# VH-VL binders against Flagellar basal-body rod protein FlgF (flgF), part 5

Target 1, 245 residues: Flagellar basal-body rod protein FlgF (flgF), of Caulobacter vibrioides (q06171)
Amino acid sequence: MDNALYVGLSRQMTLRRELDIVANNIANANTTGFKVEDLMVRTEQAKPAKTLDGSSPVKFVMDTGVARNFTQGPMTKTGGDYDLAINGMGFFKVQANGGERYTRDGRFTTNPEGILVTQAGAPVLDDGGGQITIDPRLGPVTVGKDGIVSQGAIRVGRIGLVRPDDLSTFAKDGDNLYRNTTNTAPQPVTDAQIHQGMLEASNVQPVIEITKLIEIQRAYESVAKMMDNTAELSRSAVERLGKIN

## First folded at step 1 (VH-VL)

Design K10 (framework fv_latikafusp)
Fold by ESMFold2-Fast, scan of step 1:
Structure K10 (fold): chain C 245 residues (1-245), chain A 126 residues (1-126), chain B 108 residues (1-108)
Amino acid sequence: as target 1 above (245 residues)
Amino acid sequence: EVQLVESGGSVVRPGGSLRLSCAASGFTFDDYAMSWVRQVPGKGLEWVSGINWNGGNTRYADAVKGRFTISRDSAKNSLYLQMNSLRAEDTALYYCARAHYYDTSGYPDYYYMDVWGQGTLVTVSS
Amino acid sequence: SYELTQPPSVSVSPGQTARITCSGDALPKKYAYWYQQKPGQAPVLVISEDTKRPSGIPERFSGSSSGTMATLTISGAQVEDEADYYCYSTDSSGNHRVFGGGTKLTVL
């Protein structure tokens, strides 16, 4: 019965991982810019090794991971001068966690030095990789759809949007930030627009995630019962065989 | 008898949205992964999207990533494909198909389909 | 960008052996699957995992894979085997599912 129990344990591990991911999605249903996550199961069937003198059997391989859905969430009007939303596929650049990081969370503010920062105090970077400094004496800030930041007639800078060639290369790095896992820098994007006075909401659909949570819990119980029944069946078979012999 | 019946195909304008449905019968729906495969009339097959048995894992072809969303409803034995930001190149007959998944113990491979519906036609035209 | 390459057409006489090839760089490590499609009909799985024939598929259908090439063989082809045949597999990463361009089999 080792094989049946192995299958049950593998399913329990997958279900627990799915449960954790769904729970995290629900916890972040109201987090600005949050992108819903799903379990990614990657299964490879190994072919027999082919050599000059023949072939050898190899075992099956199964990998699990997390897939993130970058589909745009709903946009909400806030009217805040430093609240920015991206319409289209692009990311803000920030200086955080010892390097360049990327985010869809546009809840910005200014620090005492006038630098445009995230809620955690990380500087928002312009298209050249520098900081954007706002002068309170020059009046209200206007951010254009192309990312140009101005105060009246004075151009302060340009918020540049970037995108990796492959979205799966962005890994979560705390505080709603993404880290580039490759050696290729994300490229500037011109087919996305910035909207001042708006924030992008989470793309989590709470009803769907809650339904998944309930179904995963029931599936976990079902697997547990299957494993218990398998153990009982094995015990019964041994007892029946013993009675005959 | 295993049966898959697609519906929802229509003529839509570029940039429009459409939702396809697939009603499954004759098998235990929750035991199988499901996929959408499309075919331009007179042309070849193109895999579009897949979803595992419990909806916890979804996969998409690069051509539709970010625009299409696959989902399933076990209570209704139904599969769905929500298509947004439609383009002329999305014009095709869309097939619902039952797919196999496997783990390390000899279950069928996730990446192939064994039973197909008859398809529903989507035309993206001005 | 990964492609599986098939000849666009293959012609045989009834009773002859038809061979349809599928070439792809990932095939040494990834399984190939074969689908038959007749005009106006949904595809039918005829070979799974390089060599396995599903229940209900005639014994004249067989599959093989060697190096970067998978082959569907129809021994003693019949008129009813006239159809489009598609190979299907994944790329080396396993993340992309790809159909070949299809081969029209003519049995005359």
Scores: ipSAE 0.000, ipTM 0.377, lowest interface PAE 19.4, mean pLDDT 80

Design K11 (framework fv_latikafusp)
Fold by ESMFold2-Fast, scan of step 1:
Structure K11 (fold): chain C 245 residues (1-245), chain A 121 residues (1-121), chain B 108 residues (1-108)
Amino acid sequence: as target 1 above (245 residues)
Amino acid sequence: EVQLVESGGSVVRPGGSLRLSCAASGFTFDNYGMSWVRQVPGKGLEWVSGINWNGGSTRYADAVKGRFTISRDSAKNSLYLQMNSLRAEDTALYYCARDEIVGATSYFDYWGQGTLVTVSS
Amino acid sequence: SYELTQPPSVSVSPGQTARITCSGDALPEKYAYWYQQKPGQAPVLVISEDSKRPSGIPERFSGSSSGTMATLTISGAQVEDEADYYCYSTDISGNHWVFGGGTKLTVL
């Protein structure tokens, strides 16, 4: 095969993967806690995790060739007692998919046993790795900025926030969850706060993603034209050569 | 950190066979084409073979066409070069290289340290 | 077979401008790339697509291409720039990648 066609086909496959990522971002523009993704090709590599505020610079993470932007999304007030948002860089711990998983999706509820769970029914873990049980007889739940869960004067538990030293070690594991791909446990975080009655929206900017979609389509067409042009130039060069030695 | 580590280089007699391997890490292997480039110690570089991102397309330098076979294993993030009917002129340090794509062109942006193949009687 | 032609050696004094040329019939239609190779090391890309400098490459490195000739220019050459330099491109068909014969740069 012509090397220019080989290169063009490889580039078109890369553009199709970029298209899939952008389409997935758009599909999740309204998904609580969703973090926008970009293809690894030409993206900045993330440094080991640093203490971050909501105002901190954008941080990209490599995850099986996909860079994930963990920049904090907008906060939405819901007033729900079990709706929690993280202000700062940290993750909730949940027990799901056969082990400990991490998420920024704070849409929680209680199951019939009174255990604090995600919408999918996965238990939310306290700072010691245990479950948090809410007793409906003790009245409404209050979650402090430090994660302490109380019902009136009774302390029920503490939701602990964690962060890996290197965000690139977190891989997507369905249902807005991340799994730790290393044997090094994420560390407790003290520089982030929990806000009860709020949810973190997706950090997807639909206008930017739509712009990327258009640019990817244009790049795909440009590669096709370059392949056509290269074939035409190659033919022209051969024809121009004429009767040569 | 992108890393390419070659292995398999050895001393082999003319007419013999040898298989080279390249272990890739630090990037999404399936997003890139890969190539083998060789160099006689103290001499210049010569491109040998290339394979696209999914292994569906391969290309070879005229000097090795029909004797060498390039392949890849996405599950193992590995590139291979099966060398048959080896000749004295195949003696060289063999580099594994990653094909970066810009527009409709490509170039090698990362290289391994190479593995030495010596074809000697 | 198609080849890219480079001078075998170029010599300059420290601080002088070094120019390394690469000639090939396909260069009007195909991009040229430049690699630097120091003894015992793998090649490092110093110029992509005729004239584009990769991140981390000193500003003294520049490239150009006109007609059948591509040129690598090192303005104010330093002793650490001593290396073999290779141009790289494809043949007219685009089916084969081709390296130039290499140029040994001496800075004395």
Scores: ipSAE 0.000, ipTM 0.367, lowest interface PAE 16.5, mean pLDDT 80

Design K12 (framework fv_latikafusp)
Fold by ESMFold2-Fast, scan of step 1:
Structure K12 (fold): chain C 245 residues (1-245), chain A 124 residues (1-124), chain B 108 residues (1-108)
Amino acid sequence: as target 1 above (245 residues)
Amino acid sequence: EVQLVESGGSVVRPGGSLRLSCAASGFTFDDYGMSWVRQVPGKGLEWVSGINWNGGITRYADAVKGRFTISRDSAKNSLYLQMNSLRAEDTALYYCARTPYDYIWGSYDAFDIWGQGTLVTVSS
Amino acid sequence: SYELTQPPSVSVSPGQTARITCSGDALPKQYAYWYQQKPGQAPVLVISKDTERPSGIPERFSGSSSGTMATLTISGAQVEDEADYYCQSADSSGTYVVFGGGTKLTVL
């Protein structure tokens, strides 16, 4: 049994996954509403039945997952009537991918029918789960801090903000969208505000991600060189054994 | 056929600027990290700058930090080096080079394909 | 400030073994690579990752690395092997590419 080679392969796979996550963060450093991701590594320990000498081997299992940091990114002024940013912990609701989805990306526009949509054409939902229709004949749209959409004195609708009780229940479902993985609907929030003419930038800190990338690359090369040395020693042992006959 | 073709080398005065280009063909450009390596005529090789597969990470040698900018354009399969505030010591043949990349930054790997180089001369 | 040190020149007779060394403090943890450069031509990779020979490189070329020293070996050197040889690795941080000063191989 070559235990050192097996451990090296397992570590290489974990480092590759961590590298993929860091690379994805860097690729999305300028993506509106993007939330930085980190690798979660869990080690499970399994013990054999009790023995007299107490020297039983311990079995270790490595498990990996992804955690998302929903910390608010910096806000930038655009002046766009349909550019919206959320100040606080909340999510816009959209109708996409066969159901209700959630996003922090407030780059909205109107379609030819006047419906408020995402850049991909998915309708933005009001607090009742319906669509918001803007009538260009009624003049410019104003979105209040509480989400009320109006044109002059006319109330067109209210953009609903929601939040799950546990942010870890939101899973990525395409670009900039989250899917609720539970049967419990996210709850309306009143402690967040909407700012018209602003967009939320990514919460990626490029310097931190770049330092992580360098550290992962060093670790990967160290593991690779260790595995090469282990394989060479094994090959040398096999060669010497073959010569003895 | 895998090929890299550099262009843009010229004679410039100290303090001037130049933009070098490298056109890649015969391989999937976005699968590879790219670098610029220079060589003063009659002297050795010196790494100048590197860029990863998606352009999100760039690295520079201390001698060129703050003056040179490496970039890439996936739609054009091209690598660029914008050189500002040029000095006499920047005079060299500039090579475009490819390094295999699959989870490891290109600077950790060999440069398996090189262009023929483009000459930059900085003199008064 | 990290450097890779090579001898400036090495001379051998045709058919003899040439050995070119490359010394650096990071070599126990970082791979060494070797390039051949003939006058007026771009460098050609002849050895990858300390010991691996790329496709198309003659079998007489081999590499090894032990501690702080990497070695390029050309067994039965031929006149066409006359060239400048460069080793390449990374600095101790693994962030920057570093080339050796180059070795001029003469086959007389």
Scores: ipSAE 0.000, ipTM 0.403, lowest interface PAE 14.5, mean pLDDT 81

Design M01 (framework fv_miptenalimab)
Fold by ESMFold2-Fast, scan of step 1:
Structure M01 (fold): chain C 245 residues (1-245), chain A 123 residues (1-123), chain B 107 residues (1-107)
Amino acid sequence: as target 1 above (245 residues)
Amino acid sequence: QVTLVESGGGVVQPGRSLRLSCAFSGFSLSTSGVGVGWIRQAPGKGLEWVAHIYWDDDKRYNPALKSRFTISRDNSKNTLYLQMNSLRAEDTAVYFCAHRLYYDSSGYYFDYWGQGTTVTVSS
Amino acid sequence: DIQMTQSPSFLSASVGDRVSITCKASQGISSYVAWYQQKPGKAPKLLIYAASTLQSGVPDRFSGSGSGTDFTLTISSLQPEDFATYYCQQLNSYPYTFGQGTKLEIK
């Protein structure tokens, strides 16, 4: 049956998307700052068409997308001078991919010029949108809870934390980065703190993701069996017709 | 621990019937996503898939064997069967029973195999 | 039916060698490929599934690669216990089909 096969194909496509998301979550269970993703299914009530009787059937349409859970991951102590973690809802700003990008990945280092950079070499930006330069001659760096970077008594700069008005407007842009999809700049946050010598782990819960993977694979195989039965019946019909000709 | 133990093989004349059994433990065929099947290997030759049965009693056969072979199960005895009819010399092979868990990682492999039972069809 | 063709059918090698076995499908099968090792008189043992995923308990000298129609099993440093027959299998569609096998023998 054509209709049954079409429904099966649609279900397989949705399950495949969910499988890809879950597989990506598992692959990033140990990635610093990674935020778990899930398939977002929305059922929207369609506006009813008006009739002379003033009554119309309620109709629903399915809308799907990807939701990202920005819930804070566990904090791990590393003792690294340039390892930074954010406690609260905020993002580091970096200069990458042709513009300003945002990240929760605080695995920083310095380049030969003394500039604070990500592992990929992208500069970390201060509260004014400039670079932060560490002078090796001034000794160890200390980062305060408010983001102030100091070497001894000397203030070097301030790491700025920002947050968009709507977290759903942040889209993945490679290298554990997010890009702002709106024309409204993220705003400075006052309710988040920076902890030096710590890294934020992924908020992926491997046991939960593995359970989802198992359930999705089972559902996928069930749909595949149904479709194979339909295809086998079609092949059998073609073979029977071939006997006539 | 998963184990599968085949039995029922032997020497049979062409045209006769034979039923193979596979006693398994460590899993239940009533568990969603589980399947078990038969794979055979003729002397000195490669592997050939025979038939598979799923937790929901869905059965799949090698088209070359479907008319002569029937797969069935008894969940209360944790036993899988293969009924072979109208046996031919080319059915001479070692018959392996194998487990497949569809909702485990890839879902597309045979992860546990029995030691096999030998069927010889000769005059 | 999807035909799986392995090459070579026979391979002679020494302990410590890197060896590769290839498997070609007659049509696209994505990554639905498994590799098995079989020793004389014994049942096959699963080595790799989903083209590149190593089965638990299998040594890391075994690796798989490929997608679509072309797949490769590689043993990076051959050990005495690796001399066996190797089979690929497609699980993309019924009937499930195996390659003809590759016999790996000591030189």
Scores: ipSAE 0.000, ipTM 0.373, lowest interface PAE 21.2, mean pLDDT 80

Design M02 (framework fv_miptenalimab)
Fold by ESMFold2-Fast, scan of step 1:
Structure M02 (fold): chain C 245 residues (1-245), chain A 123 residues (1-123), chain B 107 residues (1-107)
Amino acid sequence: as target 1 above (245 residues)
Amino acid sequence: QVTLVESGGGVVQPGRSLRLSCAFSGFSLSTSGMGVGWIRQAPGKGLEWVAHIYWDDDKRYNPALKSRFTISRDNSKNTLYLQMNSLRAEDTAVYFCAHSPYDFWSGYLFDYWGQGTTVTVSS
Amino acid sequence: DIQMTQSPSFLSASVGDRVSITCKASQDISNYVAWYQQKPGKAPKLLIYAASSLQSGVPDRFSGSGSGTDFTLTISSLQPEDFATYYCQQYDNLPYTFGQGTKLEIK
């Protein structure tokens, strides 16, 4: 009985975490470059283990976390000179949060000093790890598919694209930024193209997320009903024990 | 809604190989926590779990079948496969594929099933 | 492997009857048991999970109870469409195992 109640409480906590993830996906359905997230919940039969106490069979191990789907979102034509989208698997490099960070969000602009920056003001880095400075006196900027930034005949820099060997090593580090969690640097990518005047939309499918929201509510009601039954049985047992004594 | 449709069954001789397919819709096996499995039923007998595959490509097998059967998937086609090798007369059964998402209370249960495909091993 | 044993293997009943099918696990499986209904020539349908939770869309005349090793599926007022074979399944440990089935037949 105690085990069933504990499982019910843990399940409600898991459902709340799942709800938060689904709600965040819905909130970011229109966020440029946003990648949909799912709760990673797994139960598995554990192998018997030897301990100081002897052989101890373990029933189930539960792991929870968040998995991110990096599938490319739809491309939207904006016509903005500093709106950039990546076609293929790669990430822009930016200088933010005390180090090098990565993003698929290509909504860029220039600051008063002419530096190419994100909406939050973080500098966009070139292939050498330096900043890209646009001189407004030299006319409109053109970004080639290979990332070369030019103003007329003058090459201003090259936007560097990188990719980690394992996407799971990228951890969220604020809005639309990822941090490399390993000591292995992401590698330059040449098989991805940059498209000027385009933005990558979110890969969230709102109808699917709303369906998940409804399913979470159903699961919550099921858990609540089971907990009510368990509480009634516990109360009955306590009353019987009281009568005996 | 969730649908699963099995195909690839037929009559095969003992010792041969056969690959079953399951075309599914209404869910993605790339979704965290998602699973899908194969269950079989011999004529007039009960249900026997065959194999299961999870979103992270972890594969689990009935120990009696692991050496001869392989479960796999193609996420781009929303298709599940069961490769059956060295078939025996006792493998004669209806093979079902079933949707099995993770739920904390229920674990990995089979909540939606296909109609099944019949495999007959005879000579 | 965990063995699941159902009783009875065959049961004859009339429309309107209350029927119960029992399932015994060879070891403690807490509440990790499900019940399925299968009609001839059809795929199984999930009725109950976690021993007592009713699957969405299943009529409330179906109920499950039990914990540990002994579990019961009850149909409070049998309907014509309920004549089928019923299976219990444990999902506490791999491999997943099913009971041998209970065939519910009309009297």
Scores: ipSAE 0.000, ipTM 0.382, lowest interface PAE 15.8, mean pLDDT 81

Design M03 (framework fv_miptenalimab)
Fold by ESMFold2-Fast, scan of step 1:
Structure M03 (fold): chain C 245 residues (1-245), chain A 122 residues (1-122), chain B 107 residues (1-107)
Amino acid sequence: as target 1 above (245 residues)
Amino acid sequence: QVTLVESGGGVVQPGRSLRLSCAFSGFSLSTYGVGVGWIRQAPGKGLEWVAHIYWNDDKRYNPALKSRFTISRDNSKNTLYLQMNSLRAEDTAVYFCARIEYSSGWYYFDYWGQGTTVTVSS
Amino acid sequence: DIQMTQSPSFLSASVGDRVSITCKASQSISSWVAWYQQKPGKAPKLLIYKASSLESGVPDRFSGSGSGTDFTLTISSLQPEDFATYYCQQYNSYPYTFGQGTKLEIK
């Protein structure tokens, strides 16, 4: 029954990973810009079982990844000068973790030097890849729908929105940031708008995630019971064989 | 060449069970990134997704049908099954088997079978 | 569930015409939409995936566009074999949902 136990252990590990993802989704149901994740489990081709007297070995190899749902979350009006939301498919660019990163989390602020930054202090990049510096002496900041940042008549920069050809190439890089996993730069977008004084909420639907949690827990119990039954059958077989001399 | 051929349809009385089969060739459901599923179409109506199963045995169901329908497979026979229980008149439809392509982290149906007709009547 | 609404439900056109069919999602689905063609008594055939990618073997008179909630299938110059019912499908979220269909008939 070693093959059944091995398969059960592999499935149990996959369910634990799925449980972690669902739990993380629930934990981030109220996180600005958070995107729901699902487990993607990949496996090598299983060789067909041969009709033999006895069991054939089964080779089972798993590769685990995460798929993200980039569906736009609801917009929430905050009135904050540096709270920005994107209407449409696009990403803000920030300078973080040793390079250019992307985010939907528009909870921005200024640092003591006047640089527009994320809550973690990462600079928000303009369409040319430079920083945006706000001078408090020039008055209130206005961000247009096209991303132009102005103080009165003075244009201080333009927040450029970008989008990869394939959203699945964006990998999570902590702190609501995505890293481009390809060598192809994301392209500027013209079909998305920036709204000042608004934030994009999480696209997590807690009821759906709770339903998944319950299903995963039941599946985990089912696998555990199967493994217990397999172990008991093995013990029973050993006992019967041990009595034969 | 990828082919899918459905079978097992027919006339069945309400409350009964029926099992549909889909024999496929030109690919293996054990292949990474591949899935196979069922889509149905009631007479004169549009398409409705029923269920699918992936290379990793991950199963997804239309929530409206999950309690009555079970998807399964036999990789040694390259065959997909749909077990339909407690059949109702509204289950009358042509049932199509289709392959799911995973090319960008999301799934679409790239090859379809001819369909098998299920009629639920007295 | 994400609802997919097609417009128009019925379209009459002549060979050589340019026609467009639209599909609207009840919430953003990014680019995760596919388009299918179905002829009477036949299975659907994939035309477009990922909103704008043309499936192998599909004539280049077919094109798809759109992102977010609004999507369009365009046939640049109708041929006799193009008279069929067309469906959009979102695969952004479970359950997968289809539009109600657009029947394209010869004038």
Scores: ipSAE 0.000, ipTM 0.396, lowest interface PAE 17.2, mean pLDDT 81

Design M04 (framework fv_miptenalimab)
Fold by ESMFold2-Fast, scan of step 1:
Structure M04 (fold): chain C 245 residues (1-245), chain A 123 residues (1-123), chain B 107 residues (1-107)
Amino acid sequence: as target 1 above (245 residues)
Amino acid sequence: QVTLVESGGGVVQPGRSLRLSCAFSGFSLTTSGVGVGWIRQAPGKGLEWVAHIYWDDEKRYNPALKSRFTISRDNSKNTLYLQMNSLRAEDTAVYFCAHTFGELLYYYGMDVWGQGTTVTVSS
Amino acid sequence: DIQMTQSPSFLSASVGDRVSITCKASQGISSYVAWYQQKPGKAPKLLIYGASTLQSGVPDRFSGSGSGTDFTLTISSLQPEDFATYYCQQYYSTPYTFGQGTKLEIK
């Protein structure tokens, strides 16, 4: 295959991944707690193998991954007793998908048993890893900035906030949930505040994402045109060579 | 007119391999915005997407099937292939190939489908 | 993966009726939804793409609506040939996923 055609194909693959990411960001611009994603390109030196000809060849591995921007989105007042937003870097803990999961989406509610749950019905975990049960007979719920859940003078629990040492270790595990990909547990957070009656909006900036979309599309069109021209020239050359065999 | 015709189905024992073919006409798989894929339907069940290949040779797979199934094409023969390895009873289904239209990287719907070919995996 | 939840699973109606089928995505998918009709023993037929764009050759009685997570296919005046199984499909991201289907039967 011609070098220019090969380079064009590789570029189209990268542009397609960029397009998918930008389209996902735009689709989730109004999703509570959603964090904007960007394509990440990294280069790592592969460990060289020994050769009989002397020094081992040096190889570089280039990979394209997705980086998530955990910058806090704007907070919106809802007035809902179970709508919670985190001010600072921390995550709610929930029991979902067979284990402990993490989220910034604070759209909570109570189930018929009085357990604090996500919209999908997953229990929200306290600082000890247990469930939080609200008794409707005890009156309205107040959630303090430190996460203490109370009904009047009665403390019913404390919402557990955690943070990993490295945010890149959190991988998406369904909608608005993250799983820890390491054997190091996220650590409790005491320097973040919880605000009752508020939700964290997406940190997507639609005008920026739309601009990226247009730029990606134009770049893709340019590469596609280059590939079409290169492929036609290559096919023409092959045909001419075939006639002189 | 766009037409697609599947072939290669049949009865096969678990653990064996089978290759399906889809002969197409009326379009080129090198045309920008065009793709073609495989969709299967188990008896009495709904539709399940298997894999797609696009005009720029990008291949996309159902993650549950990626380790066992490979999509490929031969542009000179206007033919699409699905290589199925390590077949299981749950792979028993009618396999359809379908044409996808779009613009560059925006792929819309599967507008033309073949009649399907039946794969039965039984011991 | 994006899950498409379709309802109802079964619908009984008479010729001339207005019927609606709904589809809910597990996450925001903008307008990247297609609707298909499948008759027994036949391949599916594309009716709608882009949530609301009618495919060429499809009768005007079919219409699609919705965006984000909630989508609806409507048949304004049911005809005898419309009794079939209907599927929604998201093509926002791979794997492409279908709803479980709605079987529309004559009363």
Scores: ipSAE 0.007, ipTM 0.421, lowest interface PAE 11.1, mean pLDDT 82

